# Designs tried in a protein design chat: VH-VL binders against Coiled-coil-helix-coiled-coil-helix domain-containing protein 7 (CHCHD7). Part 16

Target 1, 85 residues: Coiled-coil-helix-coiled-coil-helix domain-containing protein 7 (CHCHD7), of Homo sapiens (Human) (q9buk0)
Amino acid sequence: MPSVTQRLRDPDINPCLSESDASTRCLDENNYDRERCSTYFLRYKNCRRFWNSIVMQRRKNGVKPFMPTAAERDEILRAVGNMPY
Key: E = the ipSAE of ESMFold2; O = the ipSAE of OpenDDE; V2 = 0.75 times the mean of E and O plus 0.25 times the DockQ between their complexes.

## First folded at step 12 (VH-VL; framework fv_diridavumab)

Design q2 (from n3 with heavy chain S30D D31Y; at its last look DockQ between E and O 0.58; V2 from the best seeds 0.61)
Fold by ESMFold2, look of step 12:
Parts: sequence; C-alpha cells; structure tokens
Structure q2 (fold): chain C 85 residues (1-85), chain A 120 residues (1-120), chain B 111 residues (1-111)
Amino acid sequence: as target 1 above (85 residues)
Amino acid sequence: EVQLVESGAEVKKPGSSVKVSCKASGGTFDYYAISWVRQAPGQGPEWMGMIIPIFGTAKYAQKFQGRVTITADDFAGTVYMELSSLRSEDTAMYYCAREDWSKWYYFDVWGKGTTVTVSS
Amino acid sequence: QSVLTQPPSVSAAPGQKVTISCSGSSSNIGNNYVSWYQQLPGTAPKLLIYDNNKRPSGIPDRFSGSKSGTSATLGITGLQTGDEANYYCGTWDRSLYAGVVFGGGTKLTVL
C-alpha cells in the first residue's frame, strides 16, 4: 500500500530503491525492531551519501542531468571498482 | 530548526472519521520517522503509530490497528493521521512527534498538538 | 491502563532533590532504552532524557536518568518552581504487538 508519493519510487530521483526496499523488508520481518536492521539502514545511508556526492560534483561542474541516468550510474559504479554501499 | 505544526482543532460526531495533518518546517523526512501520540484529558500519552516517509512504511499500535491510517506526502512535507469510527473516548489532544528512524525510539521534536473532540 | 507504572505525584521543597520511578518489564524497560519527557501545563511534552541517561543540549545537568533491571529513575536536583510539571517515561516494548509505551505520568509539585 503506497503511503508515499511516486517521487520516491522514481529511480532517477531515488537511486537507492533496492536499499530502501531492503530496509522496509527488514522492518516488516522483524516487527520494527530497528536494532536488527542497522546494517540495512547503513547501506541505504551510504547509498544516499554516495549519490548525493556525485550529484553535488555534477552541479558544480555543470553536468546535466545532475542525478546520473541508470546507464551513467552503472558506468560510475564500474569505475569505482567496488560497491561503495 | 525543525518545527511540527498540526492542523486545527476539530469537533466530530461519533461514527465519523478525522484526518489530522502534521507539517514539518525546513528539510525533508529523509532520516526521520513521524509518530502520532494522543493524550486524553488527565492521562498520559498514548502512542498510536508511526510512519517512515522515505521507506513508505507504517506501523500501528495494536489498540488502533484497523482504525488508524498514517500516510505521508513528501512534496507537501506533510504527514497525515486518519482515525475512523470515532467514539467519545477518542476525545484527546493529538500530537505528531519526530524521531530518527535509525536510532532508539525517543521523540526529540513535538508538535504543539491539536484537539479532537467527539461529542454525541 | 499504562504499561509503565509511575507514582501519581511527588513533591519536595525548592532546592531539594526528587526522584521519579518508572516500572516496567523485560519486554520494555528491561531490554530497551528509556526516555523521559517534561510536560508543563498547557504545553506539549519536551524531551529531557534519552538513551536512559543522556541529556539533549539545553537540558541542565540537574536532570539525570538511570535504569536498573526493569525500572528507570528520573532524578531532579536543585528543584525550582519552574520544574512543576507532569513527567512521563517512555520506551519500546518488544512484545508480540511491539510499539512505544509510556507511563501514566507523575505530577511534580514544588512546595
């Protein structure tokens, strides 16, 4: 049941949908015991930090779109070498 | 600095529903959960449930399961609580309260509260 | 009925110390962090103590918290008339229908 707007489900707005879905699943499966889900929360936070830093750098360099497309994100992740989140 | 503001006071008849809004000043709900807590006259607070807007998931207190729905509108920076099948014991002050969804449950910011009165 | 039990009232003179107890169970206080809230007349609750014994910025060190077993205690020293309020403990309850639970409140009178 969608209790949130379509904006947060758009992968070009939220590049961390898999991580947020994993966090939600953990909460639902563990009766909202947040301590059991801290690893998933950290992965989501690291994902957001990583892509926000990329957006900030692209804004400063005038590169459009500021949020990389799915194809561009795949290239960026390959260039990093290891999953950063 | 974050402030929470609930919608204005309401007077309702038994059997109806009420929907109260909670608007946050400033930033996003990216790291926050919003809880709804009510307080009947002369009584302690009673947790009704919470939503984590960035995850789009809500949890309700067992007492209110089936009667309460909590939703969020990220564009409006607003969380809503709807309580159905109202009865006189639902007369209370209703607060929204903020917490970090990744930390232990405590509420660092509270709205000023809004009164819902259910009269026969 | 409140899940957490607090005395209905406590009183002490200005300058004295008072403690407010909060009694729960292993599903709540025994295994979860406790928070305390001050509610002045006609106002919303305000966080005083979180994580059992930590103070948010702006809360003076006259306020303290502790926990032992399934009970928690709020301590207030150097009582002032402005401390007259209702005080509530709160915590997470891990029982089957998990959620936040509060005490029924303690009215502090400074006489």
Scores: ipSAE 0.535, ipTM 0.843, lowest interface PAE 1.7, mean pLDDT 87
Fold by OpenDDE, look of step 12:
Structure q2 (fold): chain C 85 residues (1-85), chain A 120 residues (1-120), chain B 111 residues (1-111)
Amino acid sequence: as target 1 above (85 residues)
Amino acid sequence: EVQLVESGAEVKKPGSSVKVSCKASGGTFDYYAISWVRQAPGQGPEWMGMIIPIFGTAKYAQKFQGRVTITADDFAGTVYMELSSLRSEDTAMYYCAREDWSKWYYFDVWGKGTTVTVSS
Amino acid sequence: QSVLTQPPSVSAAPGQKVTISCSGSSSNIGNNYVSWYQQLPGTAPKLLIYDNNKRPSGIPDRFSGSKSGTSATLGITGLQTGDEANYYCGTWDRSLYAGVVFGGGTKLTVL
């Protein structure tokens, strides 16, 4: 069983790792003045919302894994034509 | 209604460590930050530090830097606070408190607190 | 010792109005939203006011908050016996060692 840190860094589990890292960097650079990081936080939220919607659709359709793999996510994004967040 | 459920009371010897847990009922901390705030008898609340579980990033008050460690298992909806090198002055009620991801600088939900007693 | 300064105690009779002040600096109250907490004996703090003057659900309009410069004020009208408690202000401090700061607390006694 993967550790907590491993799970957070697992690209198959966390589709928003890039947005998470960007948010974390912003917090560190701004001494946790979160107001200065609102744009990054919003991007992360939008990322989570998007992929959660995909997960829900896959659940309805019985497609596993419910969270698309990293490779599948790339295909989905290509099909969309642009990153939605 | 979301509740923060903290672990039970602790009695510790000086020099030892204590680890308190805080679990969100029925969910995770995806859009929240969790702070630890302690309160010694007859004193006001004292902020110890915070963590954003989804990022795994923590910030500590200067007073506790190097002695406190805050960690999170976001998937389990649980946050931990470990305080080492305990001394009698660490005797206090230890609260976890939730801060909304979109509303900053206030705690809208508090745990009931965990009493930590440090005595020889 | 607290970063934010509150009067140690205030008192008034039922039905009267009381105000509790909270004084800080430009690095905290001057640049950030202030929150207030009510703590009844033997209980955890309860959020009373956030964002200077907003009330959470369930908090009666007898409670009000305001902020000016580096100071904040909690107002309580129609004082009730059940309002007897400790009240704390809190905010974020942007100083070199940033973090949440609280006031020393004010004991409200209903006469």
Scores: ipSAE 0.704, ipTM 0.908, lowest interface PAE 0.7, mean pLDDT 92
ESMFold2 (binder alone), look of step 12: mean pLDDT 89; pTM 0.922

Design q3 (from n3 with heavy chain K103E; at its last look DockQ between E and O 0.87; V2 from the best seeds 0.71)
Fold by OpenDDE, look of step 12:
Structure q3 (fold): chain C 85 residues (1-85), chain A 120 residues (1-120), chain B 111 residues (1-111)
Amino acid sequence: as target 1 above (85 residues)
Amino acid sequence: EVQLVESGAEVKKPGSSVKVSCKASGGTFSDYAISWVRQAPGQGPEWMGMIIPIFGTAKYAQKFQGRVTITADDFAGTVYMELSSLRSEDTAMYYCAREDWSEWYYFDVWGKGTTVTVSS
Amino acid sequence: QSVLTQPPSVSAAPGQKVTISCSGSSSNIGNNYVSWYQQLPGTAPKLLIYDNNKRPSGIPDRFSGSKSGTSATLGITGLQTGDEANYYCGTWDRSLYAGVVFGGGTKLTVL
């Protein structure tokens, strides 16, 4: 089984890799002062919330894969007109 | 109710390594950070380090840097703590505890602890 | 030596009120939320108070927390025999080597 690191770095699985990396960098740069990273955390949570909603809709409609591929995610974001988070 | 299930007691020789596991019942650690906190007999809790599995980032207490490694396996919903170069002073109860990775500062769920005994 | 300072012991009779102090510095209690833990003999610590003064579900309102400056206080009213335990304060220290810090613990004896 793949490690957590491998899963997290898989763009087909993790739609919020950029937000995750940004959060991690913030923590490292601020010596894990979480209050200084709240904006990054919020962005990550919003990212997860957004794509979770997409997954739920696709599940309801029987569309697979339930998590859109990286290419599909680009199309979805383009259709929305702007990044919603 | 979420529980943290830790691996069994360990008896180790000085100079060896121990690896303790902490498994979340019924799920993963996606929304939490996991800390390792040990407690020697008759003493208070001592923070060793933490990991945020969802970010894959870990932070260690200075005292244990270079000697402790915290890892996560999200498939198994398990976090590991490995402590090397064991000495008698490492004899303690080792707890895993969770906290919200975005809030910090409190541990709402604790494992029952893993006793690690280091003796010749 | 613990970063946070607690009295080693406190005692009172059933029904009475006790307070446990936790003293730190600007790098920890002064700038971060304080949590309190109850540890019964032979058990893991249990979260008692978080974010200075909030109670988790299941914790009775006999337990209270407060923070002022670089010090925190745990209050226990209506003391019961079952409250006999060790109590620890904890918080995050944002000094050069940041991390979670705990108090040395306070043994509460119910007389």
Scores: ipSAE 0.716, ipTM 0.907, lowest interface PAE 0.7, mean pLDDT 92
Fold by ESMFold2, look of step 12:
Structure q3 (fold): chain C 85 residues (1-85), chain A 120 residues (1-120), chain B 111 residues (1-111)
Amino acid sequence: as target 1 above (85 residues)
Amino acid sequence: EVQLVESGAEVKKPGSSVKVSCKASGGTFSDYAISWVRQAPGQGPEWMGMIIPIFGTAKYAQKFQGRVTITADDFAGTVYMELSSLRSEDTAMYYCAREDWSEWYYFDVWGKGTTVTVSS
Amino acid sequence: QSVLTQPPSVSAAPGQKVTISCSGSSSNIGNNYVSWYQQLPGTAPKLLIYDNNKRPSGIPDRFSGSKSGTSATLGITGLQTGDEANYYCGTWDRSLYAGVVFGGGTKLTVL
């Protein structure tokens, strides 16, 4: 079974990889001072919220895979126009 | 209601290691950081370290750096703590406790605790 | 070795009021929120106060918290025999070796 690190690095499982990496770097660079990283955390949370809403809509419409592939996510983001996170 | 449960009590010899698990009965740790806190009889709690399972990143208290490893399997909703090079002073109750990974700095849910006894 | 200093014990009669102090430094209490935990014998700690002075759901209003400078205080009024327990303060320490720190605990005896 893949490790937690392997699953977290898989872009088809973790659509918010860049945001999680930024949050982790902020924590490491600031001695885990969460208050100094709140902007990075918000971007990560907004990223997760956005893709969870897309997954929920795809589940309701029967569109598979429920989590869009990396290529499909690029297309969705392009269609939105402004970065939602 | 979320409940944290540690694995069963352990009796270990000096110089060995122990690995304790912590499971959430209500699902995953997606909103949480998990800390390990130990408490010897008659003593106050002692923080050992934490992990943020969704990021896979851990931070350790200086006292335990080099002896403690905290890992998570967020798929199974399980966090592990391994303490190596055991000595009699490591005899204690070991708790997992959760906090929000981003917004608050208090432990709102504690496990029941598990005893690790180190004796020859 | 506790980083935060609490009196080892405090006592009062049923119905009375006690306070429990918790002393730290600018790297912990002075710049971070304080929490308090109640621990009955043989049980895990239970959250009593968070964010210096807030109570989680189910904690009676006779428990209160405050913070001033590098010191925090837990107040308990209307003491009951069931309040007999150990009480711990906790907070984040922002020093070079950042992490959670606790007090050594205060044993409350209700005489």
Scores: ipSAE 0.607, ipTM 0.869, lowest interface PAE 1.4, mean pLDDT 89
ESMFold2 (binder alone), look of step 12: mean pLDDT 88; pTM 0.921

Design q4 (from n3 with heavy chain S30Y; at its last look DockQ between E and O 0.64; V2 from the best seeds 0.00; counts 0 for: SAP .503 > .496)
Fold by ESMFold2, look of step 12:
Structure q4 (fold): chain C 85 residues (1-85), chain A 120 residues (1-120), chain B 111 residues (1-111)
Amino acid sequence: as target 1 above (85 residues)
Amino acid sequence: EVQLVESGAEVKKPGSSVKVSCKASGGTFYDYAISWVRQAPGQGPEWMGMIIPIFGTAKYAQKFQGRVTITADDFAGTVYMELSSLRSEDTAMYYCAREDWSKWYYFDVWGKGTTVTVSS
Amino acid sequence: QSVLTQPPSVSAAPGQKVTISCSGSSSNIGNNYVSWYQQLPGTAPKLLIYDNNKRPSGIPDRFSGSKSGTSATLGITGLQTGDEANYYCGTWDRSLYAGVVFGGGTKLTVL
């Protein structure tokens, strides 16, 4: 059995999989020294904040699904121009 | 308001396994690491290990490596600890406790604890 | 045999001050932040102090913490009968198999 259910590995549910994997790798490689991983934690948190703000806008506008799919997120990031996290 | 509730007390025989659950309510499940800490009668606390559910990673204390497994079910908001090859020395109160995974290690919320008794 | 060393007991009269020491090493207290926990009889531990000297919301300022070198100290002033409890220090140990370590505890008696 994996440590966490496969639901958290679904890119349509978790838009920040790459960032969470990078944070996990940093912890594992540095013997859980959180200070050495603060940059990775910040990138994950910024990713989460960005997509939560998009979800909020979509809820207000009645656009479903409220969390954009992986394909929709690619379109949104392309429209933004610069990577927001 | 975050609350942690462990599953009910258990009595086990030596050589068997026990699996204890910890249900988290209130707050966001994804902002936390959950540790398991035990306390034998008349002794201080002893850290067993932790899990960070959103990162899918667990770390175990050296003493318990190979005997303990910590997992999470984010759908149920629940963390599990399984301790195998039980001995009488494993008789203790078992607590789950939480911390923010991005901060320094300290436990701001504790469950009420559950007793595991290992006897013939 | 706790990794962190605390005196097994301390006592004082109501209204007085006590201190509780916690001794470790460079791999733990010397290079990491210390937390303190109160455990009243029959209850789970409760966070009193984090990051060496900070109080969570709801903890009165008569509880204080400090750290010097590889030692930490919990101070309690204006001692009350309700302060009778076991007190534990805790920190991260950065040695090869890193993890959380605790003191063995100090029983505070209010005479």
Scores: ipSAE 0.525, ipTM 0.848, lowest interface PAE 1.7, mean pLDDT 88
Fold by OpenDDE, look of step 12:
Structure q4 (fold): chain C 85 residues (1-85), chain A 120 residues (1-120), chain B 111 residues (1-111)
Amino acid sequence: as target 1 above (85 residues)
Amino acid sequence: EVQLVESGAEVKKPGSSVKVSCKASGGTFYDYAISWVRQAPGQGPEWMGMIIPIFGTAKYAQKFQGRVTITADDFAGTVYMELSSLRSEDTAMYYCAREDWSKWYYFDVWGKGTTVTVSS
Amino acid sequence: QSVLTQPPSVSAAPGQKVTISCSGSSSNIGNNYVSWYQQLPGTAPKLLIYDNNKRPSGIPDRFSGSKSGTSATLGITGLQTGDEANYYCGTWDRSLYAGVVFGGGTKLTVL
């Protein structure tokens, strides 16, 4: 079983790694003044919401893996035409 | 209803280490940060540090820097607090408390606490 | 020794109103939301007020919070015997060593 760190850093499991890293950097740079990082937090949450919706759709359609792989996510984003978050 | 279940009471010798666990019942800490707050007898609460499991980041109170380690096991839905180089002054009730990491600093759910007694 | 200053104790008769003050500085209460906690004897702290003046579900409207400048106030109306407890204010301190800070606590005695 992968460690927590390994799981969080797995691009096939975590579609919001970039947003997570941005949030973490903001916290570190601002000495954990969360108010200054609200924009990053919102982006991360929007990222999660978006990909969770995709997962739910794939579940309904029986498409596996339910969480798209990194490659599949790139295709989905290209099809959308713009980053939705 | 989410509850934080903490490990049992500990009795330790000075110089030793203690590791207390905090598990979320019926869920994970995915959307929350977990802080550790201790309270010595007759005293007010004292913040020790926090972890945001989803980011893998932890922050410690300056007082405990270098002596406390907070970790998380997301698979087990458990957060740990290890305090080393124990001294009698570390005798206290140790609480884990939950907060929304994307919001302000308030704790809406508390564990029942773990008593740690340090005595020779 | 606590970063936030509270009166050690307050008391009043049932049905009366009490206020508990919490004094800090610009690095904590001055720039951050304040929360209040009730701690009954032998129990863990319970969230009473958050974001200066908001009540979690289940907290009656007898409890109120306010903030002005570097100070916060907890108000309790219609005092009941069950309100006898220790009350703590808390917030985030953005000083050099940032972290959560609590008040020293106020013992509320219902006469």
Scores: ipSAE 0.663, ipTM 0.897, lowest interface PAE 0.8, mean pLDDT 92
ESMFold2 (binder alone), look of step 12: mean pLDDT 88; pTM 0.920

Design q5 (from n3 with heavy chain T57I; at its last look DockQ between E and O 0.87; V2 from the best seeds 0.00; counts 0 for: chain humanness VH .589 < .591, SAP .502 > .496)
Fold by ESMFold2, look of step 12:
Structure q5 (fold): chain C 85 residues (1-85), chain A 120 residues (1-120), chain B 111 residues (1-111)
Amino acid sequence: as target 1 above (85 residues)
Amino acid sequence: EVQLVESGAEVKKPGSSVKVSCKASGGTFSDYAISWVRQAPGQGPEWMGMIIPIFGIAKYAQKFQGRVTITADDFAGTVYMELSSLRSEDTAMYYCAREDWSKWYYFDVWGKGTTVTVSS
Amino acid sequence: QSVLTQPPSVSAAPGQKVTISCSGSSSNIGNNYVSWYQQLPGTAPKLLIYDNNKRPSGIPDRFSGSKSGTSATLGITGLQTGDEANYYCGTWDRSLYAGVVFGGGTKLTVL
């Protein structure tokens, strides 16, 4: 199995890479002041919540992979219309 | 009823390293940051640093920068703290403590602690 | 020495009230929320107060917290012998080397 670092950077494991990068950049730039980064944290949390709900739906329906691929995620986001996170 | 469990007590010689683990009895650390806090006999708590496992980033107190490394295996629900170049002054109780990673720095759950004794 | 200053000890009779002060600076208490921890003999610290004045579930209302300027205060009313413990304040310090800071602790004796 790949290292924890490689898994964190795999977009098919972590669909919220851009949001996590924005959150960590905010922490680094603001000396770990969580209050200054709350908007980024919220976007990350909403991203994870959205994709976790999709994973739950696919698991119930027996659709694999349970975490959608990058191409499938693009299709899902287009179908939603407005960005959900 | 989440419980944090540190690895067992250790006796170490000066100049060596120690690696302590912290595991949650009720799941992973995906919603949490984990801090390491030590307490020498008769003294108050001293924050050593923290990790946010979902981001894979750690922040260390200046006093310990260069001697402490905090890592996580979020899949296994385990956090590790390694302290190198041990001195007698590092003899203390070591705690892992949990907080919400996105909020203020208060620790709602503490481990029972583990002793590290540095003696020749 | 500890960044946050607490009196080393306080004492009072059962049923009385005591306050424990925690003095810091604008980089910590002045601009950050304060938490308080109780450490009974032989145990790990336990969260008593968070966000300056909030009690987690299971903490009785005879424990209270407040903050004014760069100082925080823990109040304990109706003292019981089971309250004998060390009490620590904690907060975030926003200075150049940001991190969590604690007080040196206050030993409460109930006589």
Scores: ipSAE 0.557, ipTM 0.852, lowest interface PAE 1.5, mean pLDDT 88
Fold by OpenDDE, look of step 12:
Structure q5 (fold): chain C 85 residues (1-85), chain A 120 residues (1-120), chain B 111 residues (1-111)
Amino acid sequence: as target 1 above (85 residues)
Amino acid sequence: EVQLVESGAEVKKPGSSVKVSCKASGGTFSDYAISWVRQAPGQGPEWMGMIIPIFGIAKYAQKFQGRVTITADDFAGTVYMELSSLRSEDTAMYYCAREDWSKWYYFDVWGKGTTVTVSS
Amino acid sequence: QSVLTQPPSVSAAPGQKVTISCSGSSSNIGNNYVSWYQQLPGTAPKLLIYDNNKRPSGIPDRFSGSKSGTSATLGITGLQTGDEANYYCGTWDRSLYAGVVFGGGTKLTVL
C-alpha cells in the first residue's frame, strides 16, 4: 500500500492538492498561527465539498472512476465556466 | 459517538523506543488534527506535538524535537507517536486528543490514555 | 514550569461558586482562544469550555468561561460533590516555538 504522503500527493486521488499545499505553506510561514490561514483553509474545504459532491453524483449514476481523473476534472471545471471555490 | 482508541500499556527500558497508536472509531482523521499529550504522575498535561493527517504535516514541541515522531495512516484512521531514547522521566500517561484542524486550540475528544513505564 | 499559571487549589462548599484563574501572556492567552478541561481521578481530561466561553454539548451552564487581556477565568456555580477534580486551562502559544500550552492545574475540593 502506498504511504499516506504518497496518496495525498496523488493528483488522481486528491483534487485539492493545490489548496492543501497552499494551506500547508501558510501554516509553515505563519508558525502555525491558524487564524492567519483561515482563507486558505476555507478554500480547501470548499474544494473538498465541491469534488465530494461530484463524487456522490457519479456514484449515484454509476460513473467510474467515482473520483474524476485529473483530465476529467479539468473538463468539469471548464464546463462550469469558472472555479467554484 | 467518536472515540479514540489507544494501544495498550508499555513497559520499556531506558534508551529504547515506544510507539503508541491512536485509532478513530468509525472514520478517518480527515477533518481533524491529532495531538499527543502526556501526563506524568501528579503533574499536568504536557503537549508533545500534533499532526494534520489530511495535509501530512506534523509539528512538535521544542522539548521533544528530534526525539518524537508523529505519523498518520488516514485510511486506517490511525495516528502514531514514537518516542525514542526513553528515560525514566518519560514515564507517563500518553493521550491522543482530537481537534478541528480549522479551529484548533481545544481538544474535544480524548483517548483513554496509554501508560508508558520506563524503568531499568 | 507551566507556561500558564493557575492556583494550585481552590475549595468551597456545595452550592457555592468558585472561580479558577489562568494567567498567561500576549503570546498565548492574549491572542488566542482559551479552553478548559476537567479531569476526574483516573480519567482523561474532559473539555469544559472552548473559545473562551463556549460550552460543548452536555456541559451544564454551571460552568462558564471568560477571558480578559492575558488572563482567563473558569467559573463554577452550584458546586456539586462531583465537581471535585483537577482543572486545566489550555491555549496556543505563538512564540518562537509555537505549540499548545497548559496550565499547571487547579485542584478543586468540595468541602
Scores: ipSAE 0.522, ipTM 0.872, lowest interface PAE 1.1, mean pLDDT 91
ESMFold2 (binder alone), look of step 12: mean pLDDT 88; pTM 0.922

Design q6 (from n3 with heavy chain E99D; at its last look DockQ between E and O 0.91; V2 from the best seeds 0.81)
Fold by OpenDDE, look of step 12:
Structure q6 (fold): chain C 85 residues (1-85), chain A 120 residues (1-120), chain B 111 residues (1-111)
Amino acid sequence: as target 1 above (85 residues)
Amino acid sequence: EVQLVESGAEVKKPGSSVKVSCKASGGTFSDYAISWVRQAPGQGPEWMGMIIPIFGTAKYAQKFQGRVTITADDFAGTVYMELSSLRSEDTAMYYCARDDWSKWYYFDVWGKGTTVTVSS
Amino acid sequence: QSVLTQPPSVSAAPGQKVTISCSGSSSNIGNNYVSWYQQLPGTAPKLLIYDNNKRPSGIPDRFSGSKSGTSATLGITGLQTGDEANYYCGTWDRSLYAGVVFGGGTKLTVL
């Protein structure tokens, strides 16, 4: 029943595509009972917060692209030692 | 203060379609879901459906399934509601309203409404 | 015909207290948070209460909400002439065809 609008799915500029998809799947599977999807929502928000902080740091340091590429994000996560969200 | 700016009044013939827009002032809908709620003269609000623009997912009320389409344009910071096969009973004020998609369904900001009149 | 049932009208004198009831079922009010809206003539609805009993910024503490079982109640103390409006309850319905549902509305008249 749900309709999906076309979204930007470029992994180079959307670091939280997986979390977004997980959230939408949860909504669909639970007939949009948001309470049942709180964990997925939190993960998505944490993802956005984390990468936003990285973008802000890179902006301060003049490092481009401000949003790390998918490859760069993998390196950053590896350096952190664990997924922070 | 965030405002929802809706498109102008519409006058339509039966059987035609109407498309109403809702634009967030000063930004996008990245942190919110947008619902469409209509209100016929002298009646209470009626929920039509919603969209979560950041996820690109929409849900419709059963009554309007197959006849309503809700879409979002992130670049324009605008959400659209298209209602087809219009009939006189569709004459109403059409509101867009926002809520936090990560919380429960309460609408803290409303547009001023778009009057849609369907008459032969 | 509304999923949620409200009294069609209530009235009281300035300074008095009024309550507006909202009756639903286990699939809506019984299992979800209730919100309340005020609608002045010729205006869009305005959020008064969310999550059963929380007030958004700018809403005076004269307005209160409560929920018990499958019913919710809006309370208005110190009634003012400016409170004359239509009031609607709303919530999410977890039935097979889930969606937001509203009450039929209550017209509050300040005598």
Scores: ipSAE 0.837, ipTM 0.938, lowest interface PAE 0.6, mean pLDDT 94
Fold by ESMFold2, look of step 14:
Structure q6 (fold): chain C 85 residues (1-85), chain A 120 residues (1-120), chain B 111 residues (1-111)
Amino acid sequence: as target 1 above (85 residues)
Amino acid sequence: EVQLVESGAEVKKPGSSVKVSCKASGGTFSDYAISWVRQAPGQGPEWMGMIIPIFGTAKYAQKFQGRVTITADDFAGTVYMELSSLRSEDTAMYYCARDDWSKWYYFDVWGKGTTVTVSS
Amino acid sequence: QSVLTQPPSVSAAPGQKVTISCSGSSSNIGNNYVSWYQQLPGTAPKLLIYDNNKRPSGIPDRFSGSKSGTSATLGITGLQTGDEANYYCGTWDRSLYAGVVFGGGTKLTVL
């Protein structure tokens, strides 16, 4: 299996890479003062919530892969029209 | 009910290293940071550092920087702490403790602790 | 020595009140939230108070917390023999080498 770092960085596995990176960068830049990073944490949580809901729908409908690929996610976001997170 | 379970007690010689694991029973680390906190006999707790497993990022207390490494293994749902260049002052109870990584630092669940004894 | 200063011991009779102080600085208690932990003999610490004055579920309202300036206080009323333990304050320190800091502990004896 790929390492934990490879899996976290794989856009087909982790749809919230940009949001995770922004949260980590905020922590690093603010010496882990979490109070200063709450907006980034919320954006990450909203991203995760959105894609988890898509995974749930795909599981119900038997659509594989359950986590959409990066290309499929682009299509989904275009169909939604506005950024959901 | 969430419990944190550290690996078993260890007796080590000065100059060696120790690696302690921490697993969550009945829960997940996705919403949590895991800290390592030690407590020498008769002393208060001493924070060593933490990891946020879902971000893969760790922060260490300055006192332990360069000697401590905290890692996570997503497949086993386990966090590890490795402390190198052991000396007798490192004899202590070692706890893993969790907090919500998105909130103010307070530890709502602590492991039972594991002893590390460093002696000649 | 601990960054946060607590009295080494305090005692009172059952049914009485005690307070336990925790003194720090502007880089920790003065600008950050305080938590308190109870450690019964032979056990791990247990969260008692967070965010200065909030109780997690299962902690009775006999336990209270407050903060003023760079000092925090844990209050225990209706003292019971089961309250005999060590008590620790903890907070974030925002100095250059930021991290969690704890007090040295206060041993509560119930006579």
Scores: ipSAE 0.723, ipTM 0.888, lowest interface PAE 0.9, mean pLDDT 89
ESMFold2, look of step 12: ipSAE 0.701; ipTM 0.879
ESMFold2 (binder alone), look of step 12: mean pLDDT 88; pTM 0.925
ESMFold2 (binder alone), look of step 14: mean pLDDT 88; pTM 0.924
OpenDDE, look of step 14: ipSAE 0.834; ipTM 0.936

